# VH-VL binders against Nuclear factor of activated T-cells, cytoplasmic 1 (NFATC1), part 12

Target 1, 183 residues: Nuclear factor of activated T-cells, cytoplasmic 1 (NFATC1), of Bos taurus (Bovine) (p98201r389to571)
Amino acid sequence: PSLPALDWQLPSHSGPYELRIEVQPKSHHRAHYETEGSRGAVKASAGGHPSVQLHGYVESEPLTLQLFIGTADDRLLRPHAFYQVHRITGKTVSTASHEAVVCSTKVLEIPLLPENNMRATIDCAGILKLRNSDIELRKGETDIGRKNTRVRLVFRVHIPQPNGRTLSLQVASNPIECSQRSA

## First folded at step 1 (VH-VL)

Design v1 (framework fv_vorsetuzumab)
Fold by ESMFold2-Fast, scan of step 1:
Structure v1 (fold): chain C 183 residues (1-183), chain A 121 residues (1-121), chain B 111 residues (1-111)
Amino acid sequence: as target 1 above (183 residues)
Amino acid sequence: QVQLVQSGAEVKKPGASVKVSCKASGYTFTGYYMNWVRQAPGQGLKWMGWINPNSGGTTYADAFKGRVTMTRDTSISTAYMELSRLRSDDTAVYYCARDYYDSRGYYFDYWGQGTTVTVSS
Amino acid sequence: DIVMTQSPDSLAVSLGERATINCRASQSVSYSGNSYMHWYQQKPGQPPKLLIYWASTRESGVPDRFSGSGSGTDFTLTISSLQAEDVAVYYCQQYYSTPYTFGQGTKVEIK
């Protein structure tokens, strides 16, 4: 069966399961442009990184947590047209990740492991600002949207069920301001 | 407002085929699986199969494999169930039912009004 | 196939009294705390209507007098105070594995 489209509205809990952001990201993170060097991973206010946990899952099989950059100020939560998640790697990054692309949206795939109590520290995710030329070519985008600089981290998990279906959960972070003007 | 509207009653001869339609409105047709369930006179409910309207993928109950075909037309938000080589024991009311399969659950939340199919000589 | 067996086949209950319907699955239909078991109400000439899903969650718009309970193989639908409009056949259904199967139905009538 196909997975839900990224603009499909999903709940954060169903039955015994709940996908929860245990540590929220900081309200401000300077995104980098694709021609610039990375500004590092999104941080939490206490100096660490955001964390996400799936509660109620008692099986021994690992799951995959998906992360993409979503809208903050739109009527409906959907993939952000101007920002993409950026995979951060290095010796100080504790959480493994892989990039995938779904309908032109970059999605980061992060393991949820039973041995870690289905909790992931999100120290592997930065935010990339797309070039203006790329934004202009996207269907439905306008000049007004280029000044929309607030995003949310959107997490999904897809839990295989014994009946062959997939139970999908989604949770979005508090808004993150990605631009910083000096004057 | 979610609605499933089925085609009208059919009378068929043994050996014929019947094609029942189910027109969906009030929601994103491709977002939810569509099930088919039948009920013979005075009897209980029997699941026949489902179709994923997005992919066209299907799963059929073994009792109907080889005789049932489920299809859809996304341009008119309509699902179809065709049953071939009809026998008198195929006389039943045939229902379509939406499969609410997002993370809130897996259950048949909306049902069509039913299509009566009578097979007699 | 998972066989769903309801008891009783029919019951007559006085208005305002409690009606209890049981449903037994031939194998467990619970997994990771979820019970893949649902209840439907069918009135003559009408399609089935969802009442209870996940064994105990009442569908929106269903009166509080309806409740579901149970897990594993044994499930119960309770109508705490039978009303005239509750006369119907009630079906349990497992959604644990294909083919999805229904109980034979329990007919609820007024004494």
Scores: ipSAE 0.006, ipTM 0.567, lowest interface PAE 9.5, mean pLDDT 86

Design v10 (framework fv_vorsetuzumab)
Fold by ESMFold2-Fast, scan of step 1:
Structure v10 (fold): chain C 183 residues (1-183), chain A 121 residues (1-121), chain B 111 residues (1-111)
Amino acid sequence: as target 1 above (183 residues)
Amino acid sequence: QVQLVQSGAEVKKPGASVKVSCKASGYTFTSYAMNWVRQAPGQGLKWMGWINTNTGNPTYADAFKGRVTMTRDTSISTAYMELSRLRSDDTAVYYCARGRYDYWGSYFDYWGQGTTVTVSS
Amino acid sequence: DIVMTQSPDSLAVSLGERATINCRASQSVDTYGYNYMHWYQQKPGQPPKLLIYYASTRESGVPDRFSGSGSGTDFTLTISSLQAEDVAVYYCQQSYDTPLTFGQGTKVEIK
């Protein structure tokens, strides 16, 4: 039993299940470097924060929603070379989260609870811009010269099936522009 | 609402190149990958490759690598497929087809009407 | 490459009768809860039209008489009650790996 690689393409719906972004992120977010102060959590288009819900799940067992920063401008949706998710904590954050690393990609793990109708408010996620030195050391020559500032929030859930197998779903947000450009 | 309209039929000699266009309307062009699939007379469907319409990055089937070039123009929502060094066995109907590109390998929900390319001496 | 094999090559079915088309992949296209197998209908003189995706999900606007089933390597497209407008060639397609590949097609005709 293994989970799919983060660049593996997955549908957002299957059988009774659908993973849906109920509230989209706003189209622009200022990313920050680790040495800078946090720019706060990603906001929703209508105010507040993005929300994600798993529909069709009727079991009593909680699931884990995974969140990572994916590409906006590649043929395939995959982890972004220049941006990572950043865990936000504090008094105003209502959603618990844990940070994991999968093949050098930061992933937030967020509970999906039956008592909350398998819905999570994403008030715990910011966007971190990696420095060029981190990219060159970490990604190597294949990422040299790649410049892009648009990302998507990528959500995954892995649903255990009665037959002992796992069914995986993925949904990606609308593109988010992370450029600090003054225009 | 969603439409893919392809350029007209072409007759070419062996060794020539052909460039087929596919103009999209009724949706956000850059949100979907464009695939190219050909069908030789009386035969089945063969995938040639696809292009990310947002970035312009193509992926080609190995059978066509070195001869095929896929491009797009976002200002007019048009994708292009150029096949060079044409042979008689390149005679086929060429289709563009929209992929749901957030899914692995895609499946094709809308197709162009097809462009007949005939290669004969 | 994943090779898709369809059977039969052609099928003659009376109006109102059941048509069954089979498709076999040379390796499993089942991963993480999904079968990366899709079905298309191509009528004479027309481009293909999507009928079924991920083995069993019917595309919006496709009549209920069309259904898909199967998993792993063996898949079936069923037309429960053949109508005159269903005369076409039907193709399966895998999207598990590149290159994307199609079956050779099954021609469905009225008896």
Scores: ipSAE 0.013, ipTM 0.603, lowest interface PAE 7.8, mean pLDDT 86

Design v11 (framework fv_vorsetuzumab)
Fold by ESMFold2-Fast, scan of step 1:
Structure v11 (fold): chain C 183 residues (1-183), chain A 121 residues (1-121), chain B 111 residues (1-111)
Amino acid sequence: as target 1 above (183 residues)
Amino acid sequence: QVQLVQSGAEVKKPGASVKVSCKASGYTFTSYAMNWVRQAPGQGLKWMGWINTNTGNPTYADAFKGRVTMTRDTSISTAYMELSRLRSDDTAVYYCAREYRYSSGWYFDYWGQGTTVTVSS
Amino acid sequence: DIVMTQSPDSLAVSLGERATINCRASQSVDTYGYNYMHWYQQKPGQPPKLLIYYASTRESGVPDRFSGSGSGTDFTLTISSLQAEDVAVYYCQQSYDTPLTFGQGTKVEIK
């Protein structure tokens, strides 16, 4: 099955469906480098963790929610060149997740279950900052972009249609500042 | 209900600057991008740029870079567009427009009433 | 830049008759069936009002007589039975790439 490229713009609603972030992430999250210990999962501004729900879906089939780290300040939402999603696991994590890699972008796959009203609590996602040597700059990227420390959580769902096509939805969170203190 | 209310009409001389405001109500201001679009008399719509209302970061169309500045004040849910070094061909109605579902929709579901800016000697 | 070309520039239609407005993009604005094309209605002295988004989805509160169709580069806005209140300028807009661009507008008038 072919899915839209991660840099392709998608609506958050179509027909009876709407993919909605019910609880937004905090506006600040300290990202960690690969060599550092994890900073834990992204938290919500009201406490707890972000949550995402697909509305209007009445089928009994589970769907997969994709999560990747996207740009905050670009008009065209794209995978972030400097930050990647990081899978968080442990006893206190309630939401199962799996890692996939799509065109060098790490994507978390999270179940959307009808028994949970197609709602997922995002307690399984942290943010990793890539090192300079790991960053592939696209044509037009600059060193100034390496001080671009704001990201968004980008969620996608792909809904199979009766006609054999796939209806894809995307919603992005409010921006998250990931800047780190020096030393 | 969602409303965008813009500041009143302005008359400016060439070389001056103008600052237009757009006050939002009826929704969470920082969850939606604000765009600016202008319309010269008898002409079509021209996009000027947008501002991320949460971070304050603007992005400008190339035609206006160097003369336009977009800002916001989250405490009063107001976006601003300032255009400097005004020319007679800047005479237009300036609109603010809300971008539905920030970056995923890219269409403008609510518009301000418009601010007429006249540049004449 | 993606150039949006509307036709006709002006259209006079009798009350109750069909009005058809065309919009052509200089490149495809379609991805997997999603067309990044939207339509706005602007009446004299008023701001534009969203009518249709993603080529064919009618905005809430917009009358059934308005419909959008098309894909790729060629799009159509149809008013199935023109009413007096529909006298306006209609604009198409692409959101596939920046800068966001609008067509030059089509003025719809009563014959």
Scores: ipSAE 0.006, ipTM 0.477, lowest interface PAE 13.7, mean pLDDT 84

Design v12 (framework fv_vorsetuzumab)
Fold by ESMFold2-Fast, scan of step 1:
Structure v12 (fold): chain C 183 residues (1-183), chain A 120 residues (1-120), chain B 111 residues (1-111)
Amino acid sequence: as target 1 above (183 residues)
Amino acid sequence: QVQLVQSGAEVKKPGASVKVSCKASGYTFTSYAMNWVRQAPGQGLKWMGWINTNTGNPTYADAFKGRVTMTRDTSISTAYMELSRLRSDDTAVYYCARDYRGWYDYFDYWGQGTTVTVSS
Amino acid sequence: DIVMTQSPDSLAVSLGERATINCRASQSVDTYGYNYMHWYQQKPGQPPKLLIYYASTRESGVPDRFSGSGSGTDFTLTISSLQAEDVAVYYCQQSYDTPLTFGQGTKVEIK
């Protein structure tokens, strides 16, 4: 498509717009395997859940916030090979979400609504650890990947422009340690 | 067929500016970053910077920061590199080269090069 | 800055013989098993052409006689059987960190 690939470097601000993480996730989150029960949504350090807001958008049309799990190395911000976002549902979840898959990476689609001041509470996202046997079959993956347990939440928004072009913004969270041992 | 076609040779006086163009065809222009690399006569390759063709945001090597400006025009799939306050040691062949990710990737296609000569 | 050092600066190889070019990075260019190191071929009056990316993956259309190996800081480009058309300068390049940097080049000639 015309949208940037998930490993493409994007700014967090451009023109009047800024995509900002208002509340950061906790530095530790216990990821779960696909065969395990969910370990719940990512939480914020101050209690509650992370929040993301798009500033400078004054139109009345809703936008879609994309969330995927990225790498923690600042030199290599791209989709994580060993972790994926997991959609969390239930009575305690206030934020609607949908799953999409982009080039084998799971992406959560979360509404950014003008009535909520283009702010979303991320109470709908957990982190899934892929099985090591599945990872070992991928070209270029090694034993180092099994010890790579730090991730970032990566948020994107695509803003249609009057000229028919799309302006894309991205912001990444502080690193999150997903290792069971670091708990 | 992927092609990067650059503007013609330039002869400039010291202190002048030069603007080199790189016209892309055969692919979606905004899906690939554009890099600029120069090569002085008889010397190796030196990276100058890159531009995200979708957002228009450039990143410059420190050696050229303050003198180089990279832009693009998506309506004609063309990237530009302007170098100001030219010195004799700016005499070089200037190449554009595309990559998929920006700085994390390799340069799979290169322009033919633009010779810039700075002499009095 | 990451400094890329090639050896030798030049080599002369007989047609059909093996040519070996080394490239050393001043720090590791490996992350998660990916080596951000690439090889280019440049003939006089022409732009560089991509040969090998991520240390060992051959670009489409590049002959099987070209191969890349190595990891971390030490890398090698091998031409198993030199042909006349392979006379060129070869450059290694890291894309691990900015500024992107190239080796000084290795000139390959026929003996």
Scores: ipSAE 0.000, ipTM 0.476, lowest interface PAE 15.2, mean pLDDT 84

Design v13 (framework fv_vorsetuzumab)
Fold by ESMFold2-Fast, scan of step 1:
Structure v13 (fold): chain C 183 residues (1-183), chain A 122 residues (1-122), chain B 111 residues (1-111)
Amino acid sequence: as target 1 above (183 residues)
Amino acid sequence: QVQLVQSGAEVKKPGASVKVSCKASGYTFTSYAMNWVRQAPGQGLKWMGWINTNTGNPTYADAFKGRVTMTRDTSISTAYMELSRLRSDDTAVYYCARSGYYTWTDYYFDYWGQGTTVTVSS
Amino acid sequence: DIVMTQSPDSLAVSLGERATINCRASQSVDTYGYNYMHWYQQKPGQPPKLLIYYASTRESGVPDRFSGSGSGTDFTLTISSLQAEDVAVYYCQQSYDTPLTFGQGTKVEIK
């Protein structure tokens, strides 16, 4: 395929390019169910939001940053079956975003603009828990709780090359615990 | 215990259509994709396409586009594959096979139905 | 389409001896160390059964005598000590690109 499948491993750097998470998300975020009200956007520990930057890109053409929710505890980073990214909108959101679906995985498309040094503040993304249902354990896996409550933010960018090929980069955040077992 | 149980054998005339069912049990139906693979007598395996059981969105192999339709009914955990304008070379065993849904692209087949023999003859 | 070619078409091996089946993809099926290549066993009158996924990971319940190796375009399924119950046709399959494609199959028989 011309664009890699969402479960395929990609480098975070290649040639002059590096996709880097400059500000990591908080290690905890309470995901909401589709029937609940939104819990708001994923935050960073410093009181702001995560940020991502593409380094080494000197062209004047904007690119699209893709964001989806991936697994935290699988051998291979994959889209999470039970957690999806949720688009957050409103007057307090500064970063434009657009929702797309790739093989049934929700993907946020966020502009990377040369005017902003190819840096995006991720204040437009929440985490949605699709539903609570029976979950079949994968073969050789026994910790269903851990695998179903921890996620990573997965960012991709696809950089058109002069020869017509596309160079794809991916970076994943530190794990985020989506449940809050308090008290 | 995961089981995929398919409908019984069919004998059809050229030009007819056939609809094969695959009833899933022992897991959450909408958490896994359902694939269809056929095998002509004495031949190898040929992938026909798959359906996202959650959304109902199918993807078909080019060789079968225009003749195949894949659907599902979540209320009875059953997937369907309908093949139209049958030819004698459609004589085959048709299998449903489950693939991973967690990756949305995880297309190895961990459980298979028992197969449905479809014979097309005049 | 990615073409999968197996060799040999058929193989006769004595009980307890090693059986080796090769599979070649017409283009690389790896992405940064992950190989989208899987192996199945099919006995007469039965559906295929998954043996190995992602080139070398053995499916739960599959005996240790079955192993997979290789990367890129060249892959091997090895049965270290053939047992009577291993008489079957073996298929490789790529999941790197659609359409998903299988090799033509290798028939393993007892000498």
Scores: ipSAE 0.005, ipTM 0.480, lowest interface PAE 14.5, mean pLDDT 83

Design v14 (framework fv_vorsetuzumab)
Fold by ESMFold2-Fast, scan of step 1:
Structure v14 (fold): chain C 183 residues (1-183), chain A 122 residues (1-122), chain B 111 residues (1-111)
Amino acid sequence: as target 1 above (183 residues)
Amino acid sequence: QVQLVQSGAEVKKPGASVKVSCKASGYTFTSYAMNWVRQAPGQGLKWMGWINTNTGNPTYADAFKGRVTMTRDTSISTAYMELSRLRSDDTAVYYCARKEYYYDSSGPFDYWGQGTTVTVSS
Amino acid sequence: DIVMTQSPDSLAVSLGERATINCRASQSVDTYGYNYMHWYQQKPGQPPKLLIYYASTRESGVPDRFSGSGSGTDFTLTISSLQAEDVAVYYCQQSYDTPLTFGQGTKVEIK
């Protein structure tokens, strides 16, 4: 079946299930540009990286955690017009990931494995600032100056149900400031 | 072809105001920030502020707050910088300069206007 | 405010010789290996021209004799073989925080 649009509002819990950010990202991450030769992954406040866990799932089948960059200051949580998630790879990255594109929005697909208690460490995700030439403002988007530099990490999981339907959950991080710190 | 064309030289008396224009062409005006930089004779470059051309929201350097006003007119792709209560030490060449990433401070000034000479003399 | 300090204030170099200009920021302008620092060239009677952005990337159309290097607080602009048309004042600039700030400029002249 077709999955919910990325601007569709979804709960973080339903029935026995809860999608939870166990370790929040730092409140500041300077986003990288396409001209950058080296990219850094989003970090957690205490060092290390954010982590996300699906609680209440007792099946033996892996699921896919989706990650995209969402708005922080808009009335509704939606994909951010100016920032995209960027896949980070390398010797220090422990979490596998794959890039997909949904309606011009980059989405990272990260495995949620039963052997890891349905928990993923998000050491594979950076934040890329789009060039003005690449920005396509969506209907209803507005620029309120520096407010457009704040983002949230948005995580989704889609859980197949025995009745053939899909249960979708979403959780968003605390806001992250992606430009200069002295806003 | 990207061009920024500024208004002509101005001679003003102390206490007057001056309004410098910067007309953009060759790109989508509202997709880039417009910055204003001045250069006094024989001196270096001093940033005055910028305007978000999409929203019209300006950000001013503290040295010019209370005297500078930055605006834009999207219908003619033109940015304006008005400096009031002019002093002799406001004598300078005033430049507009385009910056990608109109939503924050980052990025270089990739295109510059030719400059507008403002002379404040009694 | 981030203060950008250039050295030297002026530099006289023979044609074909290497010119080196330094720029120091009062605090780091680096985030995860990305440096918010740019170089501009200004010739007499002309507006500044972007030369190098993000410390080391050469702007389109800029000759390969120009190169930028450095990270954090210490940056260098190098002209490997000075040409007559390179006589100008060179400015570094940080875009890490507002207010945006420029160095005081380095005047490059021929001996």
Scores: ipSAE 0.000, ipTM 0.487, lowest interface PAE 14.6, mean pLDDT 84

Design v15 (framework fv_vorsetuzumab)
Fold by ESMFold2-Fast, scan of step 1:
Structure v15 (fold): chain C 183 residues (1-183), chain A 121 residues (1-121), chain B 111 residues (1-111)
Amino acid sequence: as target 1 above (183 residues)
Amino acid sequence: QVQLVQSGAEVKKPGASVKVSCKASGYTFTSYAMNWVRQAPGQGLKWMGWINTNTGNPTYADAFKGRVTMTRDTSISTAYMELSRLRSDDTAVYYCARGIEVAGTYYFDYWGQGTTVTVSS
Amino acid sequence: DIVMTQSPDSLAVSLGERATINCRASQSVDTYGYNYMHWYQQKPGQPPKLLIYYASTRESGVPDRFSGSGSGTDFTLTISSLQAEDVAVYYCQQSYDTPLTFGQGTKVEIK
């Protein structure tokens, strides 16, 4: 395959490259159902928003940072069955983003620009809770009512190599509690 | 260059506590977990736990829960491991090690030089 | 806990000859093409040094006489032509699950 499956386990560091979350998200973000209305973008504890940087990349070509919502309490990191990333737009959002879908998982594509030192501020990402009926229909899930409300932000970058292959890196955030009420 | 420098050797009596420090340099301290691994004389390596250097949240091996406390000070890029209620079988070299995270677990690319802790009566 | 068992406990090999160390995990440490198994070298009075990560990838600066192989539960570290500076204790480590666990160590000595 051209790109690794989203449940493929990838390192955050390889060769000269390292993908790091420089500013972590807050430990709690109130996710919502699509019909409930926006809860806004994920915030950082220090104020502002999470930030991600690719270190060791010295080329002049921009890259694409992928963001999806992953599991927090599973032994293996995989796309979360109950939560999806939601693109946030508006006058206060400084970071451009686009939506893609990979095997029913929504992925935000965010530019990593050499002029910004390959660093992106993640002010464009919210978290939506899928309805249980949608989960059962689309993914064959039968365990409705599980209180699986913790997620991680999962970031990937795919770096073209001179030999024509792609080097892929992944980093996951600290867990985020997404319940609609305090745990 | 990445460097982890640990505090000096300690001699303690049974029942005492010891606090070992590990000062990091040459990288962004909060971007990597700090793990602690010990080695008793003539024995192998035993993982004790790790601390998220950004959040300060530790995870401890069950064998050490209740006796170990891991902390850090981001202003001086230093991690700490305190072991309480020392026993003679806590005599060991204690290492800090930088963790490369994979799916919530670690392997270790850089290690401190080790701190010898001797517990004797 | 995942138990890591190394064999042999000690190994004497002549200079220039092949040394082989085995490591067995009590359960598979493979997922989606990655083996969460790593090898370290420890010389007397020194901390461990990373040699091989993900079963077969050699750490930067490690001589090419060191190689790792295996998958699932059975792993091997090979030193193709033992040199004097290779006298050390070698440890395998799994990072598949917590607690992180190491093998007992294999002491490599010159015959």
Scores: ipSAE 0.005, ipTM 0.483, lowest interface PAE 15.1, mean pLDDT 84

Design v16 (framework fv_vorsetuzumab)
Fold by ESMFold2-Fast, scan of step 1:
Structure v16 (fold): chain C 183 residues (1-183), chain A 121 residues (1-121), chain B 111 residues (1-111)
Amino acid sequence: as target 1 above (183 residues)
Amino acid sequence: QVQLVQSGAEVKKPGASVKVSCKASGYTFTSYAMNWVRQAPGQGLKWMGWINTNTGNPTYADAFKGRVTMTRDTSISTAYMELSRLRSDDTAVYYCARYHDYSEGYWFDPWGQGTTVTVSS
Amino acid sequence: DIVMTQSPDSLAVSLGERATINCRASQSVDTYGYNYMHWYQQKPGQPPKLLIYYASTRESGVPDRFSGSGSGTDFTLTISSLQAEDVAVYYCQQSYDTPLTFGQGTKVEIK
């Protein structure tokens, strides 16, 4: 079958493998609008940027880490209707990335390299707040009223197995408040 | 300069229709929803609905469903509100109003200057 | 629908004195500490003008004598020292859910 849908429940560990967020993002990040200049990459609560590592992978082939913006309430984790990941580039960015779109959700693709111990520093990801023209509401969602401004960074990795199947793992960050309210 | 300019006053007979326009300038028209709010003489403010200016999809308050139609023309950055089967109690000032920040808030700024619609027999 | 009830319907306050307007929502308009409650000022022949959003944030250019407070269901707009230009009708508005609803208005006059 194809890769799991972005709202499908996946484990963070399976067999010898575990996908872990080693450094969590700060609890607040000011999202930018599509018509505004970038607000920069998400920063870590300990300084620097978030980091993610795949443990238990001992092969020499690189993998791709996927990142998208997910929901932060007590409901099922799914792509956020109002926020998208934004690719950050420039002289201060050390981590290469590529942008893809999966079922209207922007997904950032980041290399996981054996030479870097399958660890990526996430200095290439910002958060974009969608305008009403880009919002695709799901059943039970509303684009007016209740303020849903909290997100999680959602990381996935798909590990090819010797038998030709793919093992998929997912881990989500602590919630991040993205409101435009003054600091 | 962000500005909303509405069409002029209208006098209509019961049973007629009225179409009010609201021309936007100074910002990207399709990035903000447009709302319509009316105020009858001696009454407060009543929200009628809003339109997604990019997609053209409207959402109407239940009190006006079946009689109100909201549209827009992106080529001239103009929103329209048409109210049909007019009654004497539709006499009011009709305002267009932009969401201040569609992404963060649903408070209104700016407002158009208002269009007085009088329904008399 | 969320019903907004303002009190009083009207008040007369002397120049320089404090004016207090209350607004009650029929259900909580708080989500994660953000209150979807806003205040407008309307002078005769003019459209409403935004004063306060998110219960307590003053709009740019609005004098600091205007302040908003409250959370959940009970909100207050305060004018600390009434000036002649403050004679107007004041409206609260909730944006927590559709339909968006306004209070019935409070008329502020000079005593």
Scores: ipSAE 0.006, ipTM 0.496, lowest interface PAE 12.9, mean pLDDT 84

